# VHH binders against Profilin-1 (pfn-1): the designs that were tried, part 2

Target 1, 132 residues: Profilin-1 (pfn-1), of Caenorhabditis elegans (q9xw16)
Amino acid sequence: MSGWNAYIDTMTAAAPSIKRCAIVGAADGSVWARTEADNVFKASEEELKTFVALFNDVTQVPAKGADIEGVHYVVPRTEESLIFGKKENTGFFAVKTKSAVLIAVYEGPNEVAAQVRKAVESMQTYLNNAGY

## First folded at step 3 (VHH)

Design a22 (from a1 with D104S; framework vhh_4orz_3)
Fold by ESMFold2-Fast, scan of step 3:
Structure a22 (fold): chain B 132 residues (1-132), chain A 124 residues (1-124)
Amino acid sequence: as target 1 above (132 residues)
Amino acid sequence: EVQLVESGGGLVQAGGSLRLFCAASGFTFSDYAMAWLRQAPGKRREWVALISTAGDTDYADSVKDRFTISRDNAKNTVSLQMNSLKPEDTAIYFCAADYGSWFSESLTYEYDYWGQGTQVTVSS
């Protein structure tokens, strides 16, 4: 649906350093919307199912890191509804809402990470308020 | 009282090596990711290396394959081994600890704790 695509567009517009992102179901990792064409989000169904399960116990994630699009990220710490990671000049922020997980992969120096986090957390707030 | 105290800085020739140490006290060290950042005169502070609570590491492209970050949770210490040093590595090196948003550092300086810094000077 174009409805969910509009939220992808909103996040990308708020933080242009987001290279790829997706909104997936919190229960199963099913893709609701994702970036496409030149910046297609390439995570497999099995990888996404594994990834969203990390939110069942985020305290275990720093010990193992997290995999997105076949890339292993260092996860320095987690918050109850937030997992973030870094690999060289690439990073991600993932946040959980009631029904969804938002994943944004960005490229660039640390200067842009705060902008990406703000965009993802703002969308998390809006979706939670909308009952998602 | 929370403290991060850096040591090991000094003057070295290009191609040489230095090992920096950061001794932490006043917080539960094993619960914090640790980072090294540097600031050259007239330039912005830049991130250099990170080590997670589990020991996973990441490095800035400018230092990859030359620098190694490590931690010793029993001694509350993080270290940075710097090999093949270049004049461009000349800077004040800071250790930092983050239970917060470690990626906000360059824009917001939001590392939870910072050391005082140690000077590294690389001559040709």
Scores: ipSAE 0.000, ipTM 0.220, lowest interface PAE 12.7, mean pLDDT 83

Design a23 (from a1 with S106D; framework vhh_4orz_3)
Fold by ESMFold2-Fast, scan of step 3:
Structure a23 (fold): chain B 132 residues (1-132), chain A 124 residues (1-124)
Amino acid sequence: as target 1 above (132 residues)
Amino acid sequence: EVQLVESGGGLVQAGGSLRLFCAASGFTFSDYAMAWLRQAPGKRREWVALISTAGDTDYADSVKDRFTISRDNAKNTVSLQMNSLKPEDTAIYFCAADYGSWFDEDLTYEYDYWGQGTQVTVSS
């Protein structure tokens, strides 16, 4: 089985409101692991290449927004190594590590967003400490 | 001290236009995304439009291509241009300021600041 899928499972177990997520390469957007079956993360390779390039200058992102799985999200603001957006009952958090970008798309009211952010940031910390 | 004050609401015939304004004071306006929400009679509030700190916009499907949100950071104002109004657009319209606090652990607020609302009535 791919070893990276264990990290997907860890994030979704920690925050059940995550509907779809992926771990992709920071340099090229290549998919290392993603949710499968009924909750397949459907972003194209070209979309992911464009998305990870946003981390080259996060200060430009609120002017342009971000596209994930063909859905355009307004990004209210960015933090260093963090991009997030909300669209009605859907939202996402994306964080960059040394070698990876973690993307989690969730559904539900804003009340679940804090738990999703925690799951993604915990994995970011783990991967950075592991040298990724 | 912190205030969001809406204006520009009123009665209009179907097919008409209105422009809503929201004047902000007491906080650093340029650091906040701004949103318009509405509450129709007997219904819960629904999101209508959002503009980021730097001007990217998004709209609910029900108002797409009819409404335009814009902001003026020099005047601390957000506005909503409403065209081709329908009776279904009848609602109290609220502006709200969004620093992204909706993802904080303290989920007391969906938005950081809210206005009192302005009534829009569209007659058939």
Scores: ipSAE 0.233, ipTM 0.596, lowest interface PAE 3.5, mean pLDDT 84

Design a24 (from a1 with Y99S T108S; framework vhh_4orz_3)
Fold by ESMFold2-Fast, scan of step 3:
Structure a24 (fold): chain B 132 residues (1-132), chain A 124 residues (1-124)
Amino acid sequence: as target 1 above (132 residues)
Amino acid sequence: EVQLVESGGGLVQAGGSLRLFCAASGFTFSDYAMAWLRQAPGKRREWVALISTAGDTDYADSVKDRFTISRDNAKNTVSLQMNSLKPEDTAIYFCAADSGSWFDESLSYEYDYWGQGTQVTVSS
């Protein structure tokens, strides 16, 4: 998992407003890499299994929202391969690739969300092209 | 052109109830999440409640279990039922539309976040 942590580091360097993030398997939510120490991503394996299953039909998600790290986020709408949510002054972006789901939790006003989305979508493109 | 018009505010005694309404025009209401924010005298705006396009809801801890947000897509309205009101709830209440496009800089100019507001005053 240390090799995969280089991708975590790349995303957090590109968007400093990302507080925690992870790369997980799309099939089962198994953690490939995540932020650690002061920025530890705290989602349980069971929660992640439930979360990645949302990508099987993203159109259902705005009716129920999404839970990450025990926090319930309202999902205003979804796009193909993209789920994002909001709760007060925090939010997340999650994108699905061929084999992975990338999840980034950020804090701050709406102005920082565009930078976070760009970082996550850039990594999504890279991983898809690399066959993940 | 997006327009949100709030109504239902007023003066109420502590422990009382009010229902706020927001009428939306100028956009496809059903494509937007809707929110209520408030601004107390001399303070910054704070978020109060959010409802997704399909009806999932979230609330600030300060109003949880006292306030209920709902929407009617056929009438282009969102409402906020406020129960067990406290003097601390005194504020101008604003309706806001959130397509989630706040994360896309290219769409920001076409998006009005809040209406003009309606005053709620809760006396002790």
Scores: ipSAE 0.134, ipTM 0.534, lowest interface PAE 5.4, mean pLDDT 84

Design a25 (from a1 with Y99L; framework vhh_4orz_3)
Fold by ESMFold2-Fast, scan of step 3:
Structure a25 (fold): chain B 132 residues (1-132), chain A 124 residues (1-124)
Amino acid sequence: as target 1 above (132 residues)
Amino acid sequence: EVQLVESGGGLVQAGGSLRLFCAASGFTFSDYAMAWLRQAPGKRREWVALISTAGDTDYADSVKDRFTISRDNAKNTVSLQMNSLKPEDTAIYFCAADLGSWFDESLTYEYDYWGQGTQVTVSS
């Protein structure tokens, strides 16, 4: 399959509470790889284009939140190249690299969220060092 | 030292309203999202409402359309306006700063940003 699917597999193996995830182009939100079948990541191209544009000015995001797969998440705060959101027992972490945005949607308490964040940030570091 | 002080609780009739306040000190209030949680007798703590650093809000389904969370960064306060109160809303209400763990159902008094709570009792 696609080489990018190997990175999806690596993230989900590192954090089993990731329910759905994707790697998309930072410039346009085009999907490079995503979870499929029972765990298919369902965001539209229009939604992803809007989402990746949030990284152009992360300081505006906590005022308006973020929409992923038609679900509105409150973004408590942002950090450099990191947007994360909360919706009761579910949430997401999204990180920007040079060329990509990685998005992971998870379910579970915040103890689980820490593991998901670690997996996504580790992949961000790897891809940046690889020139992506 | 970090401190959160809740107030505004009391006894109210079903259908009534209360406004809860949380005064924060000892940390940079404007850098943290703020939440309200509650714990009824014999129940686990549950999340009620969340407000981001810039004012976007979310609510538990059980309180949606009845409760409104707001913040005043100049006064270092977060408040919860509770309307159309039901007996099921009877609980101790807690204010929490988002250290990244306030949605965890295992949250306990060990967290420095937990307040002592304010009792809300809805009669009927």
Scores: ipSAE 0.197, ipTM 0.531, lowest interface PAE 3.6, mean pLDDT 81

Design a26 (from a1 with D98E; framework vhh_4orz_3)
Fold by ESMFold2-Fast, scan of step 3:
Structure a26 (fold): chain B 132 residues (1-132), chain A 124 residues (1-124)
Amino acid sequence: as target 1 above (132 residues)
Amino acid sequence: EVQLVESGGGLVQAGGSLRLFCAASGFTFSDYAMAWLRQAPGKRREWVALISTAGDTDYADSVKDRFTISRDNAKNTVSLQMNSLKPEDTAIYFCAAEYGSWFDESLTYEYDYWGQGTQVTVSS
């Protein structure tokens, strides 16, 4: 059990529409912390390894989409350290820091997506400043 | 001068069909992702269907398997085929355009270009 769970709690408190989230290693996709129990983040280690490798060249991601928890998301566009996707009434935001990738899966109307993005980007800034 | 002009709305009985058209002019249509959104009285605006510059599509759960979005870059049009209409589909339907390969609903609630909307009313 690690202190990384406190950061998961901070993100979910900031954006209640986050259903599941995780903090994973940028190099290998290893899980440092994730939501558990009824909100367990179910991505496999193999899927996460593939997903974090997308940050090596984000410009190619919109053509292929991205898979998280066995769900294929359409990726409308990417930014240097941001991949986000949509699938019907669900979506995700993933941001890369120096050592980590933060992934938040949410559900709800379009307006809640902005809150989720803010929560994830705030944590990205915090972790980068902390050397992660 | 940029314009998005919707047509095809009207009154239809439950179980019927309508086809909405959006004619675009004044910009390079093929560089824009296109969307249909709707707003029912007293409700928030909701997304209905999206089509990318490459023709990839996505649909809201409420219209999945009933609605089909398509585009014709030669004619600068986007269309929404609406089948098996329900009273719950009653709304003003808007055509919208956003520069880029896909529609980015998460960064802004303002689109590059908007139509004025067309009323769809489904009676029981």
Scores: ipSAE 0.000, ipTM 0.123, lowest interface PAE 15.4, mean pLDDT 82

Design a29 (from a1 with A33T; framework vhh_4orz_3)
Fold by ESMFold2-Fast, scan of step 3:
Structure a29 (fold): chain B 132 residues (1-132), chain A 124 residues (1-124)
Amino acid sequence: as target 1 above (132 residues)
Amino acid sequence: EVQLVESGGGLVQAGGSLRLFCAASGFTFSDYTMAWLRQAPGKRREWVALISTAGDTDYADSVKDRFTISRDNAKNTVSLQMNSLKPEDTAIYFCAADYGSWFDESLTYEYDYWGQGTQVTVSS
């Protein structure tokens, strides 16, 4: 009811093409909530710590790409507090708030990517306004 | 002036191969992500392939395992090797450059630089 899992549920309801997602701490990559069971988000604590540190300078990310769940994604570009990656028919969107990073992994064509991005950015705005 | 010039397009039979080249001038090529996009008659522009400044590549599902993108920073050239061509590959192919990266496929006009395109026609 009152846990961070409610926000995971909200994002996946808004964009059903999200296969896995998580909300993690911006400072250390600690998992606050993630999809579970058949849709478990599998990134390790060390991988997430490395990933959230990318937000310290997003302009360097396209040259190296990003790793999520042991998968290397090409990062075509970044924006402000947004990192997104592509790998064939899969991809992710990650956004930073004041104290959190939201990560959503999806599968599907560009119209699917657009709705996933909208869902993640809407949640980013909500959490920032809520002080997170 | 910045210039991207595509070459290598033409007419080919289904099952054949073509290699497209894009020669870049007027900017520091090694700082740019390079991409190929295509537009078939009556269809929206479609992303085909991308190569990052570090050499990481990505491909659209429709061309995966058939097309290979590569770059030569010493010659300021990006190439697209197209194998097992299908009539559905018929399109004008565009070379595009973006400083550090490429915008998502919905923002194809947000590339920093574009070539004029080269026609590829695949006969049944």
Scores: ipSAE 0.000, ipTM 0.152, lowest interface PAE 14.0, mean pLDDT 82

Design a3 (from o44 with R27F; framework vhh_4orz_3)
Fold by ESMFold2-Fast, scan of step 3:
Structure a3 (fold): chain B 132 residues (1-132), chain A 124 residues (1-124)
Amino acid sequence: as target 1 above (132 residues)
Amino acid sequence: EVQLVESGGGLVQAGGSLRLFCAASGFTFSEYAMAWLRQAPGKRREWVALISTAGDTDYADSVKDRFTISRDNAKNTVSLQMNSLKPEDTAIYFCAADYGSWFDESLTYEYDYWGQGTQVTVSS
C-alpha cells in the first residue's frame, strides 16, 4: 500500500470491470501500488521485472506473448507504450509512462475491454502530465 | 509463424452455393475473433461476416440471410457458407483474425492477421 493507491482507486472507479491492477516502476517492476484483499494482484517480483522489460522493445512481444500472474496471454500487436492481450474471457492492458507501468486485468467481452483501455490510457496521460 | 490459408473459391452460377474455409496456425485460434472480407475489382475492401470467440455472429446487410459464418476451434478453422449467390458477390474473399476487436470501432484494414484470399466468381 502507498499514496499511489489513490490512482488504483481512480482507475477501478472509472472501469468497474477491472478485476485486479497495479502500478509498478518502469525500470525494475517494483510495486508502487496494487489492488489488495479479494482482488489482490498476484504477480511475482521476477515476473514483473520480466514484464516491464518488454517495453524496451515492444515489437518483439506479439511473437512471444506476455505472462501476468502466471497466465500466458496472446499479444496480437503493440503500440509504442501499450501492450495488451487476452486469454479466454480475461484480458489485460498495460501502458508505460515516463517512470511507471500501469497494468489492469479484466474479465468480459470486447465492450468491457474498450472501457478498461480508456481508463488506463486516461491515467497514463494524467501521470505523464504530472511528471511520472 | 502465423498463417491463414483460404480455400473453397471457384466459379459458380447465380443462385448457386459455395463454402469457403480458412485454416489458421501459429496463434491460439480460440482467442481470436474471425472475419471474412471481400474485394471486388476496382472497389474498396468490404467486411462481410464476423464471428466472436464465443460464437456470436454479425453480417453485412448485403449478405444477411444468405451467408453463414461458423468456426471449429478443434480444427482451427473458420468457414463461410454462401447461398443464393449473385453476380455482385464476385470478389476475392479474405480471412482475417483480430484480438480484442470492437467491431463498431474497427476499420477493416486494422485486423491483426490476413490470409492471401480466394477468388469467387458468380456468373449470370
Scores: ipSAE 0.000, ipTM 0.130, lowest interface PAE 13.7, mean pLDDT 81

Design a30 (from a1 with A33Y; framework vhh_4orz_3)
Fold by ESMFold2-Fast, scan of step 3:
Structure a30 (fold): chain B 132 residues (1-132), chain A 124 residues (1-124)
Amino acid sequence: as target 1 above (132 residues)
Amino acid sequence: EVQLVESGGGLVQAGGSLRLFCAASGFTFSDYYMAWLRQAPGKRREWVALISTAGDTDYADSVKDRFTISRDNAKNTVSLQMNSLKPEDTAIYFCAADYGSWFDESLTYEYDYWGQGTQVTVSS
């Protein structure tokens, strides 16, 4: 058992508008940790495998969008290690580290989106510095 | 430490031009969206122009076709060329950096880093 759930707790404490999140393997989308109980992150292993493969060529993503938890998100643009999207009142930020992808799904306006982005990017920096 | 330092402000007559510069240090400049915002006396800050990491630009309607934003990643600099200046353009101009979020450019609190500002005064 890994202690990866502590990082989930850190992100959700930093940005309470995160409704569900997960840390998954960058190579295969395997779940290392996710929110549980009433906030369970519901993406299948097949969906996550497809999602993490998007980081192999992020420039293709805005044309196709991205699917998380069976929801299709419009992806307006991407950065080298960042994919984000919006669907109605929900959105997500996903960042890639050396060996992991962090995915946070949130609900709310742009003010809370900025907080969620900061939380996942802070964790991305921390994990990269820790060798992950 | 992270710094954004603006320069190029001053006094200019209506119809004139100014070029503002922003020198960035302490972060990976090429990874950041760069923006210019302004604050007129007694008013709220308003967004003026944005340039993406890929060089795509966007402008507020009030400055479109008059202002041009550009960046030089080799020098860690963003600039704002201001033409056909109007008295309504009088404001303190701020350089700001954002690590690539799609949120509305008009939201004045959304930027990661801010400069201290440079004064632009346009006489009628």
Scores: ipSAE 0.000, ipTM 0.121, lowest interface PAE 13.3, mean pLDDT 81

Design a32 (from a1 with A54S; framework vhh_4orz_3)
Fold by ESMFold2-Fast, scan of step 3:
Structure a32 (fold): chain B 132 residues (1-132), chain A 124 residues (1-124)
Amino acid sequence: as target 1 above (132 residues)
Amino acid sequence: EVQLVESGGGLVQAGGSLRLFCAASGFTFSDYAMAWLRQAPGKRREWVALISTSGDTDYADSVKDRFTISRDNAKNTVSLQMNSLKPEDTAIYFCAADYGSWFDESLTYEYDYWGQGTQVTVSS
């Protein structure tokens, strides 16, 4: 009865400012788990396929920005396995593991963003250690 | 073949102490979080103590301040020191391993590997 939704619950409990999040396949953007109901993560499969392909060359992303849930985010910089973006009082962190991409959308100031980044990077470490 | 073998269980009077050991083989012990769970007669298994790969620990409220979990990666063992034992601690104690587990999750039934258990009986 293991399921990817347990990891979604872990991330949202660790950083309550996460409004929506998902774990998707790194190869194709297929959804493994996402927040649902009142906090449903609303990205289409085509949008997610485009998004995960950004990790093939993260150096190009700051020039283009990134789209998540139909919202265009400014990406100020990237790291090898990390893309993050901002749009007004909202933002996201996305990290790539061996097999997955974790995406967390949050609302709030920079202090909140630091907490969300920590939660996402901790889960990235856990999944890499688990072989994902 | 993966093995977790518990030892150190037995009969003890209330207020006494026991130390449980779990010897692991067949996997890379240092990559696994280790836990102790127990099952009292007629009850479901409940989580008791957990130790992460880096040595961070967590405990169920019922055993907090009485039990201490520790690990020795050189010997592939995890231990549970049980002090101030109470009759309600009577149970079969199981060692469990989970690859990269986070102990802030209640993953009591999702562990990768389990031992066969060791009986602890606390008389009044």
Scores: ipSAE 0.000, ipTM 0.098, lowest interface PAE 19.1, mean pLDDT 81

Design a33 (from a1 with S52T; framework vhh_4orz_3)
Fold by ESMFold2-Fast, scan of step 3:
Structure a33 (fold): chain B 132 residues (1-132), chain A 124 residues (1-124)
Amino acid sequence: as target 1 above (132 residues)
Amino acid sequence: EVQLVESGGGLVQAGGSLRLFCAASGFTFSDYAMAWLRQAPGKRREWVALITTAGDTDYADSVKDRFTISRDNAKNTVSLQMNSLKPEDTAIYFCAADYGSWFDESLTYEYDYWGQGTQVTVSS
C-alpha cells in the first residue's frame, strides 16, 4: 500500500463525479488524506469531529441531518456504517471502517450517485479487510 | 400492498397555486422520509422537496420559498403546497418514500417506493 493519498486517487478514478473526498480517523475526525488543489476538501477539524461522532448512533441522523464543508445536508436514511445526504444536485456518501471514515462529496446527474456509493463502499470493504 | 397515490394536479395559470397530496398505505409511514420529484417533458426526473421522519425539510433552489412540503403521520399523507407557479414548473410530480438501503442503484435517487405521478400544467 503506497500511503493514504493512493486511496483517494483510487476512489476518484473509480467515480470521476466525486468532486472532493477525504479519509479521516473514526475516533477524532483527524484527516489522513484528502483531495487537494482545485478540489480541496474544506471541512474544518471541528466539523469533522462532530461528523464522525454521528456514527455512534446513526439512527438519530435523519432527524438532524449532517454538515460537511459548511453545507447542511438532509439525510433521508442511514445504515449501520453508512450516512448519505442530499441537497439538490449535490450529495455525499460517508462510510465507517474499523479505524476510518471515508467521505465523498459529489455533483452531477442523479444517476452517478450509485457509482459514487459503489466506489466508497468498495474502498470501505478493502480497508476493513486490510485491518483499518 | 404498498401504494403511494398522488392527487391535486391540474391546469393552472402562471402565478396561481396548487396543493398536491400523496396518500400512503401498506407500510409504516412514520418510519419513512418522503419526497416530491418532478419530470418535465423530455427531461430527467429532478428532486423538488424532502421531509424527514422528524419533519425537517429541504428544497431545490428552483422552488425554494415558493413550495412547502408537509406531512400528516396520523393520515399517512405528504403534501406539497405550490405557490407562484411558473410555466417551467410544468411536469409530472411524483411522491417517493425512503427508509433503508434496499436498492443499490436507481435512475434517479435511491427511493424505496414511488407513486405513479400527477400532471401539473402551468399556462402562461
Scores: ipSAE 0.000, ipTM 0.153, lowest interface PAE 13.2, mean pLDDT 82

Design a34 (from a1 with D56E; framework vhh_4orz_3)
Fold by ESMFold2-Fast, scan of step 3:
Structure a34 (fold): chain B 132 residues (1-132), chain A 124 residues (1-124)
Amino acid sequence: as target 1 above (132 residues)
Amino acid sequence: EVQLVESGGGLVQAGGSLRLFCAASGFTFSDYAMAWLRQAPGKRREWVALISTAGETDYADSVKDRFTISRDNAKNTVSLQMNSLKPEDTAIYFCAADYGSWFDESLTYEYDYWGQGTQVTVSS
């Protein structure tokens, strides 16, 4: 977890509409870092293990949706290393790197989602280039 | 040329039903999630229903159990079956296509493509 909190801070500074986010292990969903206190990311270990397993075959996800923090999201479509979901004025973006999955939950209309997606994908590129 | 053309709107009595259609052209329809939104006079646009590329659906609480969204990829159409209509359902209804192409610098970007809307008026 040492130093991983700085990446959480970078993402939330880049996209203020991110309400909660986490960096978890791609193999097991173990939490490396997450938002805390008033913005605590509340997903259980069981839920995160299930969630990261979705990246093993992202083509199945639009038919089933995804669960984060006990909320079921419709996943509109598939991208190879990106899962995103929508539920009214709330949504998430999750991206897989070599060894991690970054999850950001945001609140706001779809125009806000563009900034959140950019922040998450910028971090994905950085971590992949750093060997994570 | 990309087009989304809505139809099926009209005047209906409270408790009645309407079916809205949206005909899409100029893009690969099956690659896009489709949504219905509505805007009443003096209000912001409100999301109503969403259907994923694989047919999973979600609805705003205000229309849940009354409205059904569906799609026909062979005909490039998305439809909205509206039952048990209420005066508060009166609005212009818009079809929208969502590819998730939000990698631009625009902070006002909502959906990839929009229709012109169709008026639904529900009398008490």
Scores: ipSAE 0.032, ipTM 0.455, lowest interface PAE 6.7, mean pLDDT 83

Design a35 (from a1 with L50V; framework vhh_4orz_3)
Fold by ESMFold2-Fast, scan of step 3:
Parts: structure tokens; C-alpha cells; sequence
Structure a35 (fold): chain B 132 residues (1-132), chain A 124 residues (1-124)
């Protein structure tokens, strides 16, 4: 086991409405850990490389949206290290750390989204403090 | 500075109607998606209706077909027409603004600007 899967487990325990998530390299989108089996995060290598590059200039993302797992999401706005999107009853939060990008895909109403964002941002803080 | 000021709230009987207004100032209104949210006593804030910069709308299931959201970019206002009001609609109603073309109904805590709220009370 890579050890990184423990962080996936921590996030999904904190926000059970996370359907799929991954921790990927900020430089290249390489997968460090992801949900598996029935909850497998299915983004391609090309898609992830494109996605992490969005963090180089987040201000351009709301005009174009973002693609994750072949689904196009509307991105209403961004923050320096945060991209989030929505598509009908689903959405995602992605946050950048020093070395990683954390991506969580969820389904549910406003309360669910708030829990998912909190879980992802808590992990972002933890990883930054750990030097990642 | 930036302000969102709600008006139009009040006491109404079940089955009645109210129209809420939100006057915006201090930012480029046409660049912001707008929303109405509500909070009943002892409950969390919930979204009610949203309108994009282009005028596309979406509604919570509890108010669909009863409420209509609209905006007037020339006057920097957003309004909520509320018909067939029920006691369950009793709440403080808030106007909110979020930069960009669409309002994310899933992120009630992350809106750029909020109004002070206006009380709506629906008697049985």
C-alpha cells in the first residue's frame, strides 16, 4: 500500500457523500492514490495532466469549465488554490497543495457540498503542513 | 461600499403572495449570479432560487412552480415572486451574489456578498 490511501479513507470518512476521489501530483497529474472498486476514480492520464495545469491560471477556468472523468463541469468561480464545479446533482472540489492536487467528486444537496469542501480543505492544510 | 438590501417581506396568510426585492450597489451587478436563500428558526440556511448572469434559473423542489426569480440589470435588482405561500415558507430570506456566470447552489457558505435578510411570516 502507498500510505496515501489512508488520506483517501480519512476524507471519505469525514464526508461520506464523496463518491470518488484522488490525490494526484501537481506537476503532472500522476495518481498517488484514488478510490477503487465500486468507487473507482476513472479520470485518464491525459485528462488529469490537463486538469492540474488549470492551477497555473485559475482565473481562466470559469470561462471554460473543467472536465473530470469525461464529465464537463461548470466552474462558477475559483480561488488561488481551489477549483470547484457543478453538473446537475453532482459536483467536485479540487485543491492544490505544494506537491499535490486533491480531487473529490460528490453527489447531493448544499449541506453535502459544504461537508465535502471542509474535508478537502482540512486535508489540504494537513498535507501542506506535512510538506506536501 | 458593497450592499445588498432586501425588501418586501412581511406577514401574509396561507395561500397568499409576496414579492421580495434585492437592490445591489457597489459592484458590477451584471457580472454576478444572484440567489435567494432562506433560514427558518432552528434550521440551516437553504437555497431557494438562483439566476445566472444570462437569466437561466433553477429552483429548490419545495418552491418549484410557486416561486419565480428574475433580475433587472438596468436597475441592479433581483426579485422573488412568491405565490401559494405555505406556513413552511416562514423564514428570513437572504439575497446573495457570487461572481461568475452561474451560482453554485451547493455552496451556501461561499457566496461573495450577502444581504441582511427580510422576514417572511406565513400564518395558517
Amino acid sequence: as target 1 above (132 residues)
Amino acid sequence: EVQLVESGGGLVQAGGSLRLFCAASGFTFSDYAMAWLRQAPGKRREWVAVISTAGDTDYADSVKDRFTISRDNAKNTVSLQMNSLKPEDTAIYFCAADYGSWFDESLTYEYDYWGQGTQVTVSS
Scores: ipSAE 0.000, ipTM 0.158, lowest interface PAE 12.5, mean pLDDT 82

Design a36 (from a1 with L50Y; framework vhh_4orz_3)
Fold by ESMFold2-Fast, scan of step 3:
Structure a36 (fold): chain B 132 residues (1-132), chain A 124 residues (1-124)
Amino acid sequence: as target 1 above (132 residues)
Amino acid sequence: EVQLVESGGGLVQAGGSLRLFCAASGFTFSDYAMAWLRQAPGKRREWVAYISTAGDTDYADSVKDRFTISRDNAKNTVSLQMNSLKPEDTAIYFCAADYGSWFDESLTYEYDYWGQGTQVTVSS
């Protein structure tokens, strides 16, 4: 059983305002699972490789912002294992675990951002405890 | 009433310097991170500098080593020292405030308050 899609389903069930999300390898940005079909996560392999490399030094990210699915996001600040960004009515949260990076793109007002953050951080904790 | 009021803009020759100020009122300034963004004619708005509630700073590559952001919590001000100005720095400059504790349940996840902007024009 390939279980990685079940983690995508868990996150989207916990925060329905997540429009697209993915779990990718922290070392190379390789996709382990992502949302599909009408809500497919559209980042290229090259973009994801660049994105996960941002976690090597998150302090540089607010100066440049971050690109996800060809969209440039303003990143106002970062934490050691967290990058988040905003653009108009859209945003993302990305968290690093031991072996993975979780990326969730959402749409909606600020109150839904808090729910998305909670869902992503809960999954981060779960995967870290599972050794990922 | 929340207000961010920018000042210090003007006309300067390339290679010169300007210092922008942003005076904040109507909120607890020390709880907010502050940023400067700019918008050039016919271009989209771009971020230039950021200062956290703790005083940690970050800069866009285009202004790094030329601009310095600082804050004074006793006076509720943030400032942007702009050195070695280039014609490409010509823009309206805006200050913006962002609530500093992102793990707080009351946190907003975008800039909460914006000023109206101040014009900076750099001649060649």
Scores: ipSAE 0.000, ipTM 0.142, lowest interface PAE 12.6, mean pLDDT 81

